# VHH binders against Glutamate 5-kinase (proB), part 18

Target 1, 356 residues: Glutamate 5-kinase (proB), of Aquifex aeolicus (o67209)
Amino acid sequence: MRIVFKIGSNLLETDEGDIDLSFLSKLAEGIKKLHSFGDKVLIVSSGAVLSGAKKLGIKEKPKDLTLKQALASVGQSYLMHLYDTIFSNYGLKVGQVLLTKDVFSKEKEERFKNAKSTLEKLLELGVVPVINENDAVAVEELVFGDNDFLAVYVSFMVNADLLVIFSSAGGLKDDKDRIIPVVEDIEKVFKYVRGTGTSFGTGGMRSKLEATRLATTLNIPVIITSKEENILDLRNLKTKGTLFKPSKRKLRNALKVIATLEEPKGIIVVDRGAQEALKAGKSLLPAGVVSVQGNFKRGDVVSIQNEEGLIIGKGKVNFSSEEIEKIKGLKTSEVRKLLNTTKDEVIHRDNMVIFL
Below, E stands for the ipSAE of ESMFold2; O stands for the ipSAE of OpenDDE; V2 stands for 0.75 times the mean of E and O plus 0.25 times the DockQ between their complexes.

## First folded at step 9 (VHH; framework vhh_7d4b_2)

Design t3 (from s31a with Q105Y; at its last look DockQ between E and O 0.34; V2 from the best seeds 0.00; counts 0 for: pae E 5.9 > 2, grease 24.5 > 24.2)
Fold by ESMFold2, look of step 9:
Order: sequence, then C-alpha cells, then structure tokens
Structure t3 (fold): chain B 356 residues (1-356), chain A 123 residues (1-123)
Amino acid sequence: as target 1 above (356 residues)
Amino acid sequence: QVQLVESGGGVVQPGRSLRLSCAASGFTFSDYAMGWYRQAPGKQRELVASISGSGGSTNYADSVKGRFTISRDNSKNTMYLQMNSLKPEDTAVYYCARGTYSRWYGYTYFDYWGQGTQVTVSS
C-alpha cells in the first residue's frame, strides 16, 4: 500500500512555538510499523520557513518574500536534519526531494518522468522520501495551500493508495461542529468551509477541500485528521478524522493528465443548466457559455467555472477564445454556419474532466 | 483574523461614476489575488473583476468590460473598483473577495468575502 502523508507547518510546532519533535517521533514510529506490513510511505512536508526562523532565532512571522525565501533555504536544511536524525532512531532512512512547478508540466514531460523514477527508486531502496517545493528559488509568493496540492500531485505521480492530510482541525466539521466521519460527495460539504469577513476564517480547510476534490477526482481516497490519530489504523481507512472516498467515476489517464499536468490558458464561465449537463457527463455546448476569460487557441486546456466563481472542471477547447465570444449562447446550427465547422461542442466530453 | 471592509457604495444616477474601496487586514495583502463580486436581488453572486497580487494581471466580466477598472495599492492594503458609466443593471451589493492562486493547479479560488456595500443606480 502506498501512503502519502502531508504535514503542514502548524503541525510541526508545539504550543510554545518550538518544532514538535514528539510528533516527528510518533510519525517515525508509525511509519516503521507500516513498513513492517509492506507499506511504502512518502512525506510531503512544509515547515522550512518555520525551521529557518527557529534556527536563526527570528521569532516574528516574516512578511517579505526575500526573507521568507532565505528562511526556507536555512530551514529546509535544518528540517531534513531533524527528519533524518529522528527517523534514524526507528531504523528509517529519508531522502530529500525538492520539486518545482515545471516537474508537473505536460510541456516538460521528461522532468515528470525523472521525478517519478527517482521516487520509485527511493521506495524500492526502502527510503522514505521527504518532499517539499523548492521555496528558496521561487520568484512568486509562497502560496497558502500549495503543499496540499503538491501532496495531491505527488500522490498522482506515485499512484498512491491513500493521501493523509494532517490538520489542527482534526477533520471536516458540520454545522453542529461535529467531525464528519465519511464524505462520499465532496461537493455537498463545501458549504461547511465558506467564510465571511466577520465569521471564523476557514481558508486553510477550504484549500484542503479543494486539494481533496482533485485527489478524489483522480480516484485517490483522502483522510484529513490530527496529530492524535492512530497511524496504523489509516492503512485500513479507519480514522478519528474524515475519510473522503474517491469518485465513483473512473477517470481515464488522459483526463488525469488534463486535470494535473496541463495548466489552463483561460476560463469559460457556464450557466447552471450547463453545469447540470456537465455533471451528467455531457459535452459543453455554446448555448451554456456565459463568458470567456483569457486568450487561448483551439486545442488549449481551459478551466470551466460556474457563475459563483467555483472551478468545476477543465477541458480542451474546440474553438479559440475569439470564436467562443462570437458563438456563446447560439444554437448549434448558427455556430456551424458562422464558423464554417462541423464541430458543435465547445469542449467534447472525451476531453473534459469535471470535479463535481 | 482576515478582515475585508468595503466602502464607497451609495445611490448614484445612471451614467455617473462611483469608486469602491476594500481595506484589507489580518494577512499579507500582496500575497493574494483580490476580486470584486456582486449580487443583485434574486441572483447568484458573480465575479465582476479580479486582480493578481502584484496588480499586473486583471480580468473583467463581459458586462462591465471597458466601464470598470480594478486596481490595488499594496502599500495601503487597499483594492479599488472604479465604476464608470453606471447603469441600473449594475445595482447590487458589491463584495470584496480574497483569492489564492495555486501554481500547481493553475487557477485562482476565492475563500473570503467582506460584508458588502450597496450600490444603487437609479434615476
């Protein structure tokens, strides 16, 4: 069984603000036992900035990107030292893997294959890969929730059987503040993480749910739980947190690639009727298109968005952004005459993945 | 604690202009994309305009393209919506929204909204 654990910065910290070595030890002990059952384990770890701040004696949260990048550089080295030292006490070997966005690009497919081969070899050697993005060289901001998505992409890359996301919330809670033990349809639970300017902020859980939605669409089950979890129970999908079951729809590999490795070149906004049709497995027709955003060409991948702004899918377009502007809302016969084409779908069902 | 406070709404005659502001606090403003949503009675919220964390990329709904301009001042933690040539159909509650761009997903999602400010375009 292949299990990916995602560990956020907040879980690496004690109540006193120090690095939580006890949690790392608990993980190592659990992973040692999982290995004895023949399981393979990977870790996607945050905490480089936190570790760097601790190493340098900086107690305030950094505000500027250059300082964050410097702290990440210092902290990644220190964090890996802690992983190696603590895991060695349980007979475990670790291997650092730093990834950038271009590893997950269809355009640079060989980088994906090389990273995958490296991770596969590490697992074959009995090593626990510890994966983070390469924050020190990122020229863009460190984004909230990116390590949740990195964990999903790693899970896809290694064909993981389970993704476990540790959260201080301990799972997804309903309107009675009770942990929901099992979620079969993730779209029905997004209502529990919407926030307002005066309400409790749930941005961290919102990001985890978005990442979880991608993972379950890729047919990967997800558990969101806390430090208090029994690590061994997870191999049986037993949790004190929330189990998110994979989608019942089996997704072809080509669609998994569209969902993960192909960056969208624009956005098509669809009406509610089109959303219902797409959920039922139908193609996107011009009549359902409300608006087009961005500049893209025939064959490009775009995101599909509902009128509330939620991304509900991705797909390859049969028409350019300019062509879609001309034909949106039109009947199929009008489209064929206006564009001199036999194509009548904006996105054919066979080239579209829906996250609903 | 994330806080988004809209201001600048009011009643205005058709054809006139109005400028909305959104004051942000509780997070590093320049790290986040921002957007303006609106909701007319009986309709769903719709994204009107969005702007990247740096301010270098903007996007607009078709219904406001050429009339509305989104901008931000990262030194003041404030986002703006300049609304020109206002029409009665622009009447709505306008919400400031915070968004996150995922480099690994390739899109922006919005996770926080303010309480809104009313804009009414009436003769």
Scores: ipSAE 0.056, ipTM 0.498, lowest interface PAE 5.9, mean pLDDT 83
Fold by OpenDDE, look of step 9:
Structure t3 (fold): chain B 356 residues (1-356), chain A 123 residues (1-123)
Amino acid sequence: as target 1 above (356 residues)
Amino acid sequence: QVQLVESGGGVVQPGRSLRLSCAASGFTFSDYAMGWYRQAPGKQRELVASISGSGGSTNYADSVKGRFTISRDNSKNTMYLQMNSLKPEDTAVYYCARGTYSRWYGYTYFDYWGQGTQVTVSS
């Protein structure tokens, strides 16, 4: 079993403001046990900037990008020192892998392959890869943020059997502040993170849920749990947190690429009817298009958004943004006449990933 | 802690105007896109308008285009929604939301929401 552990920056800190060495020790101990079962473990770690600030005695949150980058550099070094020291006590070896968003791009396939090969080799050597974003050189446009998506992308890259996201929340909570133990359909639980008339949505959990949706679409189960979790229980998908089951729909490999490696060049907003059709496995027709954003060409990948503002899918378009703007809301017969085309769909079902 | 507080809602007659405000705190306001959502009884929440961090770019739902104007004052950490020519169909709870651009999605998604303010348009 291949397991990816995602550790957020806030989890690496104690209430006293120190690095949580106890948690790291627990993690190491758990991983050692997992190794005894033949499992392969990867860690996606955050907290480089935080660690750097601590190391240098900086108390204020950095606002300047350059300072953040510098702190990340210092912090990453310090963090890896801690990982190495603590894990060594348990007979574990760690390796550092720093990634940026551009590594996960179809246009830069070689970077993806290289990163994958490195991770695979580390696993082959019995090393625990510790992955983090290369914050020191990353530009704002290429950042993963709190590494939720990085964890998903890494999971995809190494064909992980399980993604575990540690959270201070301990799991996804419902409107009564109760942890939801199992989620079969992730779309049904988004309401708990969007904010309703009487409650605020939480950004942290929203991000995790968005990432989780991608993971489950890719047929990777996800557990969101606390630091108090028994790591061995996770092998059996037993958790005190929330288990997100993989999507019932098997995603073809070609569509996985669309879902992960192709950056959308625009957005197509679809109406409710179209949303339902897409959910039912149908193609996107011009009649269901409400609006178009961005400038893209035929064959580009775009995001599909519903009228509520939720991204519900991605797909390769058969028409340019300009063309779609002209044909949006039209019937097939009208589209054919207007564009002198035989194509009936804006996005064919075979070239589309739906997250619903 | 991120906080979004809506104000300015109320009951108005058709054709009248309202101005909603959203006071933001707990984050660097100018770094984030912002938006307004609304939810009518028995209906799904829908995006009404959005505005970029700088305020240079705005988007509107077709149903409100030409009638509503979204704006922001970054010096005051406040976003506004000027609603003109109000219709009964505009009756809803209006929510302020913080947006984050996602390269993966190719668009701004919203991660924090206010408690909402009621807008009622009735004769």
Scores: ipSAE 0.056, ipTM 0.470, lowest interface PAE 3.4, mean pLDDT 88
ESMFold2 (binder alone), look of step 9: mean pLDDT 85; pTM 0.850

Design t4 (from s31a with N59Y Q105F; at its last look DockQ between E and O 0.41; V2 from the best seeds 0.00; counts 0 for: pae E 4.5 > 2, grease 24.8 > 24.2, SAP .68 > .668)
Fold by OpenDDE, look of step 9:
Structure t4 (fold): chain B 356 residues (1-356), chain A 123 residues (1-123)
Amino acid sequence: as target 1 above (356 residues)
Amino acid sequence: QVQLVESGGGVVQPGRSLRLSCAASGFTFSDYAMGWYRQAPGKQRELVASISGSGGSTYYADSVKGRFTISRDNSKNTMYLQMNSLKPEDTAVYYCARGTYSRWFGYTYFDYWGQGTQVTVSS
């Protein structure tokens, strides 16, 4: 079993403001046990900037990019020292892998392959890869954020059997502040993070759900749980947190690329009818397009958004943004006449990933 | 703690105007996109308008284009929705929301919401 653990920056900090060495020790101990079962473990670690600030005694949150980068540099070094020291106590070896978003780009396939190869080799060697964003050189366009998506992409890269995201929340909570133990349909639980009604959603959990949705679409189960979780229990998908089951729909490999490695060049907003059609496995027709955002050409990948603002899919377009703007809302017969085309669909089902 | 508080809703006649306000606190306001959603009875929530952190970019639903204007004052941590030429179809609970741009999906998703303010357009 291949397991990816994602550790957010806030989880690495104690209430006293120190690095949570106890948690790292627990993690190491757990991983050692997992190794005894033949499992392979990867860690996606955040907290470089935080760790750097701690190391240098900086108390103020850095606002300047250069400072953040510098702190990340210092912090990453410090973090790896801690990982190495603590994990060594348990007979574990760690390796550092720093990634940027561009590694997960179809246009830079070689970087993806290299990173994958490195991770695979580390696993082969019995090493626990510790992955983090290369914040020291990353520009805003290449930032993963809180590494939720990085964790998903790493999981995808190494064909992980399980992604575990540690959260201070301990899991996804419903409107009554109860942890939802199992989620089979992630779309049904987004309401709990949207802050509708009497409760406010949390940005952190929203991000996690977005990432989780991608993971489950890729047929990777996800557990969101607290630091208090028994690591060994996770091997059996037993959790005190929330288990997100993989999508029942098996995604073709070609579509996995669209889902992960293709950066969307725009957004197509679709109406409710179209949303339902897409969910049913149909192509996106011009009649179902409400609006288009961005500048993209035929063959580009775009995100599909519903009228509520939720991304419901990605797909390769048959028409440019300009063309779609002209044909949105039109019937097929009208589209053919207007554009002198034989194409009937804006996005063909075979070139589309639906996250619903 | 992130907090969004809407105000300015009420009952108006068709053709009249309302101005909604959203007071934000608990985060760096200018770093986040903001948006207005609305939900009419028996209907799904829909994005009405959104505005980037700097205010340089805006989005409007087709149904409100030309009638509604979203704006923000970052010095006051407040977002506004000027609603002109109101129609009965605009009757809904309007929600303020904080948005975050997703680089992965190329869109802004909203992670915090206000409690909403009722807007009723009736003769």
Scores: ipSAE 0.053, ipTM 0.462, lowest interface PAE 2.9, mean pLDDT 89
Fold by ESMFold2, look of step 9:
Structure t4 (fold): chain B 356 residues (1-356), chain A 123 residues (1-123)
Amino acid sequence: as target 1 above (356 residues)
Amino acid sequence: QVQLVESGGGVVQPGRSLRLSCAASGFTFSDYAMGWYRQAPGKQRELVASISGSGGSTYYADSVKGRFTISRDNSKNTMYLQMNSLKPEDTAVYYCARGTYSRWFGYTYFDYWGQGTQVTVSS
C-alpha cells in the first residue's frame, strides 16, 4: 500500500524546542518495517523555516517574507541532512522533492505528469521521497497550515491508500476531551474545532480537519495521530488517534481533478436550502443562488460557497457569470425563456464535487 | 490564548457611518486572514467582508459592496470595517473573525469569532 506521512513543524520539535531526532528515528524504524511488507512511503515535511532559524540562532519569529525564504533555504538543507543521516541508520534512502503550487495546475499538465513520474520512479527505486513546498522561491504569502493541503495533493498525485497526519493533539477530541477513534461523517465533527468568542479553537486542528475533508472526499482515508503512534499498526488502519473513513461514494477521476487541479474562476454563493440539496446529491438550480463573484464563462469551474463564507464544493457552470446574475432566484420556466435554453441547472450534479 | 475584541458599534440614523475595530491578541496577527460576520435577530450568521493576512486581497458581500471597506494594520494587530451609507437592513451584531487562507485550495476558513458589537440603524 502507499502511505503518505505528513509531519508539521511542531512535530519536528521536542518539548524543549530542539529538533526531535528521536521521533525521526522512530519514524525511520517504522518505515523500514512497512517496506518489509511491500508498502511504499512518502513524507510531506514542513519545518524548513524552523530548522533554518534554529541553525542560525534566530529566536524571533520572522515577519519578513525575504527573511522567511532565506531561513527556509538554510533550514531545508539542514532538515534533509537530518532525514538522510537518520534514515541511513535504518538502511533507508531519501530523496528531496520540492514542489510549487503550479505543479498542481490543469493548465500545466506536463508539470503534474513530470512530478508524478519522478515520485513513482523514486518509489520504484525503494527511495522514501521527502516532499516540501519550495519555500525559497514561493512568490505568494506563506500561510500556516498549507502543508496539510500539500499532503492531500501529493496523496492524490500518487494514488495514496492512506494519509497520516501527525499532530501534537494526537487526534480529534470530543467535547469531553476524549479522542474520537473513528469518524465516518466528517461534517458532524467540525463542531469540535469551530471556535466562538467563548471557546478556544485549536487552530492547527481546524486546518487538519479541512485538509482531511478534501482527502476523504477524494476517497483517501486519513489518520490524525501523535508521535506516540505505533507506525506499523497504521497499515491496518489501527491507530491511537482518529481514523477518518473515506467517503462511501467513489468519486470519478474527472471530479477529483475538479476538486484539486482546476483553478476556480469565481464563486457562487448559495442559500441553506441549496446547500442541503447539494449535499443530498442534487444539481444547483438558479433558485438557490444568492450571489455570484468573479467573471467566468460557461464551462468554467467555480467554487460553491455558503452564506457563512465556507466553500462547500466546486463545479462546472452551465451559464456565464453575467447569465447567472440575470437568472439567480428565478424558477426553471423563467430561466428557459429568459436565456432561450433547455438547460435548467447552474451546475449539473455530474460536474460537481461537494465536500460536505 | 486567542482574543478578538470588537468595538465601535452603536445606534445610528440611516445614511450615517460607523467604523468598527477588532483588536487581536494571542497569535501572530499577520499570519491570518480576518473577516467580519454579522447576525441579525432570528437569522443565521453571514460573512460581510474578509481580508487576507497581507491586506492585498479583500472580499465583500453583495449587500455591502461599495458601502463597506475592510482594512487592517498589522503593526497594531487591528482590523477595521468602515461602514458608510448605513441602512436599517445592516442592523446586526457584528463579529470579528480569524481565518486561515489556504493558497492550495484558494479559500479562507474561519475558526475564531469575537463576542460581537451591536450595530443598530434606525430612525
Scores: ipSAE 0.191, ipTM 0.576, lowest interface PAE 4.5, mean pLDDT 84
ESMFold2 (binder alone), look of step 9: mean pLDDT 85; pTM 0.856

Design t5 (from s31a with S30D Y101R Q105F; at its last look DockQ between E and O 0.50; V2 from the best seeds 0.00; counts 0 for: pae E 7.8 > 2)
Fold by OpenDDE, look of step 9:
Structure t5 (fold): chain B 356 residues (1-356), chain A 123 residues (1-123)
Amino acid sequence: as target 1 above (356 residues)
Amino acid sequence: QVQLVESGGGVVQPGRSLRLSCAASGFTFDDYAMGWYRQAPGKQRELVASISGSGGSTNYADSVKGRFTISRDNSKNTMYLQMNSLKPEDTAVYYCARGTRSRWFGYTYFDYWGQGTQVTVSS
């Protein structure tokens, strides 16, 4: 079993403001046990900037990008020192892998392959890869943020059997602040993070849920749980947190690429009717397009968004952004006439990933 | 901690104007796009307007085009929604949202939301 553990920055910090060495020790101990079962483990770690700030005695949150980058550099070094030291106590070896978003690009396939090969080799050697974003050189546009999506992408890259996201929340909570133990359909629980009534979910959990949706679409189960979780229980998908089951739909490999490695060049907003049609497995028609954002060409991948602002899919467009702007809301007959085309759909179902 | 606090809502007659404000804290305000959503009773939440981090680019729902204006003052970490020529159909809870860019999502998605402010347009 291949398991990816995602550790957020806030989880690496104690209430006293120190690095949580106890948690790291627990993690190491757990991983050692997992190794005894033949499992392969990868860690996606955050907290480089935080660690750097601590190391340098900086108490104020950095606002400047350059400072953040510098702190990340210092912090990553320090963090890896801690990982290495603690894990060594348990007979574990760690390796550092720093990634940026551009590694996960269809256009830069070689970079993806190299990263994958490195991770595979580390696993082959019995090493625990510790992955983090290369914050020191990352620009804002290439930042994963809290590494939720990085964890998903890493999971995809190494064909992980399980993604575990540690959260201070301990799991996804419903409107009564109860942890939902199992989620079969992730769309049914988005309401808990979208905000209903007087309460809104935290942005952090929303991000996790968005990432989780991608993971489950890719047929990777996800557990969101607390630091208090028994690591060994996770092998059996037993958790005190929330288990997100993989999607029932098997995604074709070609669509996995669209979902992960192709950066969307724009957004198409669709109406409710179109959303339902897409959910039913139909193509996106011009009549269902509400608006277009971005500048993209035929054949580019774009995100599909509903009127509520939720990204519901990705797909390859048959028309440019300019063309779509002209044909949005039109009937097929009108589209054909206007663009002198035989194409009926903005995005064909075969070139589309729907997350609903 | 990211915080978004809406204000300026209330009850107005049709044809009148309201100005909503969203006070943001806990993040570098000008680095993020912002947006307004609204949710009417029994209806789904919908995007009303969005604005880029710099304020140089704006987007509006068709239903509010020409009537609503989204703006921001980055020096005050505040976003605004000027709502003119209000109609009964504009009655909703209005939510402030933080937008961000993601490789996976594309241009802008919203990750944080305020608690909302009630806007009621009635004669």
Scores: ipSAE 0.028, ipTM 0.496, lowest interface PAE 3.8, mean pLDDT 88
Fold by ESMFold2, look of step 9:
Structure t5 (fold): chain B 356 residues (1-356), chain A 123 residues (1-123)
Amino acid sequence: as target 1 above (356 residues)
Amino acid sequence: QVQLVESGGGVVQPGRSLRLSCAASGFTFDDYAMGWYRQAPGKQRELVASISGSGGSTNYADSVKGRFTISRDNSKNTMYLQMNSLKPEDTAVYYCARGTRSRWFGYTYFDYWGQGTQVTVSS
């Protein structure tokens, strides 16, 4: 099976702020065992900026983009040296792969295909790819936003069977602070990730749930767990953390592309009734539209958001943003009259991905 | 420790103005997008406005567009909501929220929330 491990910068540190070499060794030992079963493993790793700061003795978080890029260069070299050295002790070979956001763009399909082919060849050679964003040349407008989404896009690119996200939280916790072992409907658990401004907020988990929702929509199961996990158990979807089951709705490749490689041009906010209809597989009708944000044309991809602010889907619109402003909230008969058209769906079900 | 402290709420007559403030501490304020949510009695919490870390991008709910203005002063770690032409339907608890803007979805992920400040618009 193909397993992607995502390791965040905060997981690379001990409580004393040093690089956690013990965790890297545990991971390498686990991967060696996975390889003996014929599994293939990729790592999405962050922490280049922080590792560079530690290497140079800089204690403050950098704010300047040029400084961040320089520190990422130093830190990426250092991190790869640590991965290579530690993994070599277990007979593992690593290969550095640095990606930018444009690799995951419909407009540049050749870059996507080239990156995919490189990763496939590395796996064929028995190498563990260690993937990070190419921070040294990244501008803030062209980055992924965070490594959780990079891990999902890599998992999509290589047709991963499992994405494992390591988190200091150890999994998703319910309102009684208990780890939820299995999640079948991710929408029912977003309620557990609100921060209150009191000590011990849950901020990083909200982002992980958004990335997880995308992955499970792409039919990729996700495990969120801690450093204390038994790595070998993961191949059997057995975890001390939380298993998020993949969606039962199988997506056509065209819809997976809409979900991943197509950048949305705007947002359509829908009411509760529309959200339930979309979850049931229905098209988006003007009656369910609360608001429209952004400027877009017929055929553009937009995000679909509920009134609580959650992105619940993406799709291609049949109407421009201006046309939707005119017809939002109207019933089918009113729309046909106003626009003198036979179309009455804002987004047809066949051109829509629902993350619920 | 992350803290978000709202202030500036109160009771006002329709058509009047209020200015809400959110004092932030315990994190690098400039690195994060910020937003205002509100929740009226018996209703679901609603995003009112959001602003990028630099302040260069703002977004508003249709119900407040043209009346409310979100802003931030990164030198003071403070976000503001100027609320003009207040209506009875603006009555709610208003919450300050911290988040990260995702360019892939055009959506801000809000992670941490304040305790809220009450705004009541009545005659």
Scores: ipSAE 0.014, ipTM 0.440, lowest interface PAE 7.8, mean pLDDT 84
ESMFold2 (binder alone), look of step 9: mean pLDDT 83; pTM 0.845

Design t6 (from s31a with G53Y N59Y Q105L; at its last look DockQ between E and O 0.43; V2 from the best seeds 0.00; counts 0 for: pae E 5.5 > 2, grease 26.9 > 24.2, SAP .683 > .668)
Fold by OpenDDE, look of step 9:
Structure t6 (fold): chain B 356 residues (1-356), chain A 123 residues (1-123)
Amino acid sequence: as target 1 above (356 residues)
Amino acid sequence: QVQLVESGGGVVQPGRSLRLSCAASGFTFSDYAMGWYRQAPGKQRELVASISYSGGSTYYADSVKGRFTISRDNSKNTMYLQMNSLKPEDTAVYYCARGTYSRWLGYTYFDYWGQGTQVTVSS
């Protein structure tokens, strides 16, 4: 069994503001046990910036990107020292792998292959890979501890059997603040984090659910649980937190690529009717398009968004953004006439992944 | 605790203007995109406008484009929606939302919502 553990930055801290060495020790002990069963374990770790700040005695939250990058550098080094030291006590060896989004790009397939090969080799050697984002060179806005999607992408890369996301919340909570033990359909629980109920989800939980949705779409089960979880129980999908079951739909490999490695070049907003149609396995028609964002060409992958702002899928477009702008809301007969085309769909079902 | 509090709603006649405000607390406001949603009776909640963390990028629904302006003051932890040339069809509960840009996905999703403020446009 291959298991990916995602550890957020907030989980690496104690209430006193120190690094939670106890948790790391527990993790190491658990992983050692998992290894005894022949399991392979990967860790997606956050908290580099935070760790750097601690190391340097900086108490204020950094606002400057360069400072964040510098802190990430220092923090990552320090963090790896802790992992190495603690894990060594349990006879475990760790390896550092720093990744960026570009590693998960279809256009840069070689980087993906190299990263995958490295991880596989580490696993072969009995090493626990500790993965983090390469924040020190990231040009994008650095958000503290948000490696939820990284964890999903890593899980995809190594064909993980289970993704475990640790959360201070201990699981997904319903409107009565009760942990939902099992989620069969993730779309049914989004209401608990959208603020539509009596209770609002934690900001971190929304991100986790979004990532989880992708993972389950990729047929990877996900557990969201607390640091108090028995790690060995997770092997049997037993949790005090929330188990998200994988989607019942088998996703073709080509669509997995669309879901993970294809960067969307734009967004198509669809109406409710279209959303329902897509959920039912139909193609996206021009009549169901409400608006288009971005500049993209035929054959590009775009995100599909509903009118509520929820991303509900991704797909390869048959029309450019300019063309879609012209044909949005039109009937098929009108589209054919306007564009002198035989194509009826904006996105064909075979080239589309729906997260619903 | 993340908190979003909307204000500025009310009853106005068609053609008039309203300015909504959203006061944010409990998080680093300047690190997040923000947005406005609205929900009319019997209709689904819809994105009205969004603004990037820096304010450098904005999005508007077609129905409000040219009439509404979204802005933010990061020094005040406040987002605004200037609504001009209001129409009866703009009648809805307007919600402030916090957005998170995912560099992995390449888009912004919204994760927190305010309680909403009622906007009524009627003659």
Scores: ipSAE 0.023, ipTM 0.438, lowest interface PAE 4.8, mean pLDDT 88
Fold by ESMFold2, look of step 9:
Structure t6 (fold): chain B 356 residues (1-356), chain A 123 residues (1-123)
Amino acid sequence: as target 1 above (356 residues)
Amino acid sequence: QVQLVESGGGVVQPGRSLRLSCAASGFTFSDYAMGWYRQAPGKQRELVASISYSGGSTYYADSVKGRFTISRDNSKNTMYLQMNSLKPEDTAVYYCARGTYSRWLGYTYFDYWGQGTQVTVSS
């Protein structure tokens, strides 16, 4: 079994803010036992910026991008030292792997293949890869937080059998603050993390659900749990947290690529009628389009968003952003006259992945 | 403990300007993207503008681009919306929103909204 563990910054620290050496030791012990069963384990770890700040005695969170990048460099070195030292006590070897977003690009397929081959070789050598984003060279603005999406992308890259996300929340909680043990349809549980003006997020659970939805759409089961978990139980999908079952719909590889490696060039907002049609497996028609964001060309991949702000899918457009602005809300006959085209769909169902 | 308090709303004539403010507390403001939503009578909330945690990236809905400017001051834990050349269709309750930008998906998730401030554009 191939298992990806995602460990966020807050899980690496005790309640007092020190690095949680006890959790690292528990993790190492569990991984050693998983290895004895022939399992392979990868870790997606965050916390480099905050660890760098602690190493250098900086008490305030950095606001400057260049400072964050420098602190990530210091902190990544420190974290890898801790992983290596503690894991060596259990006979485990670790290998650092730093990735950038462009590794997960269809346009740079060779980088994806090289990263995949490196990870596969590390697993073959009995090494535990410890993966983080390469924050020191990231050109986009950095946000403190977790690598939940990186963990999903890594899970896709290595064909993981299970993604485990450690969270201080311990799992997804219902409206009675009780852990939901199993989720079969993730769309039915977004209500527990959709806020109004009177609610606030539970330790970033909204983003964890978004990442989980992508993973389950890719047919990867996800467990969200806490430090209190029994690591060995996880290989049997047994958890004190929440198990999110994979989608029953097996995606073609081309759709998995659209869902992961093809960067969206924009957003198309759809109405509820269109959302229901897309969920039923139908193509996106101009009549269902509410608005368009971004500048994109025919053949580009875009995100599909509902009117409540939820991303519900991705797909390749048959029309440019400018063309869609002209035809949004129109009937098929009006579209054919306006654009002098035989294509009716904004996004054909065969080039669309809809999250369940 | 998250609190988002909007201010600066009111009644204004078409063509005039308003500046909305959102004071944030109960979380590390500089770690979050922020946005302004609005809700006109009988309509769903819609995203009007958003801004990355550092202020380096912004988004505007087509209906307000060129007229509205979003900004933030992380030292004051405050976000602003400068609304110029106001039109009657800008009449709505405006909500401050907290979000997380995902570079992996290319959009911002918003998970918390304030109580809102009324903006009315009428003669």
Scores: ipSAE 0.063, ipTM 0.484, lowest interface PAE 5.5, mean pLDDT 83
ESMFold2 (binder alone), look of step 9: mean pLDDT 86; pTM 0.863

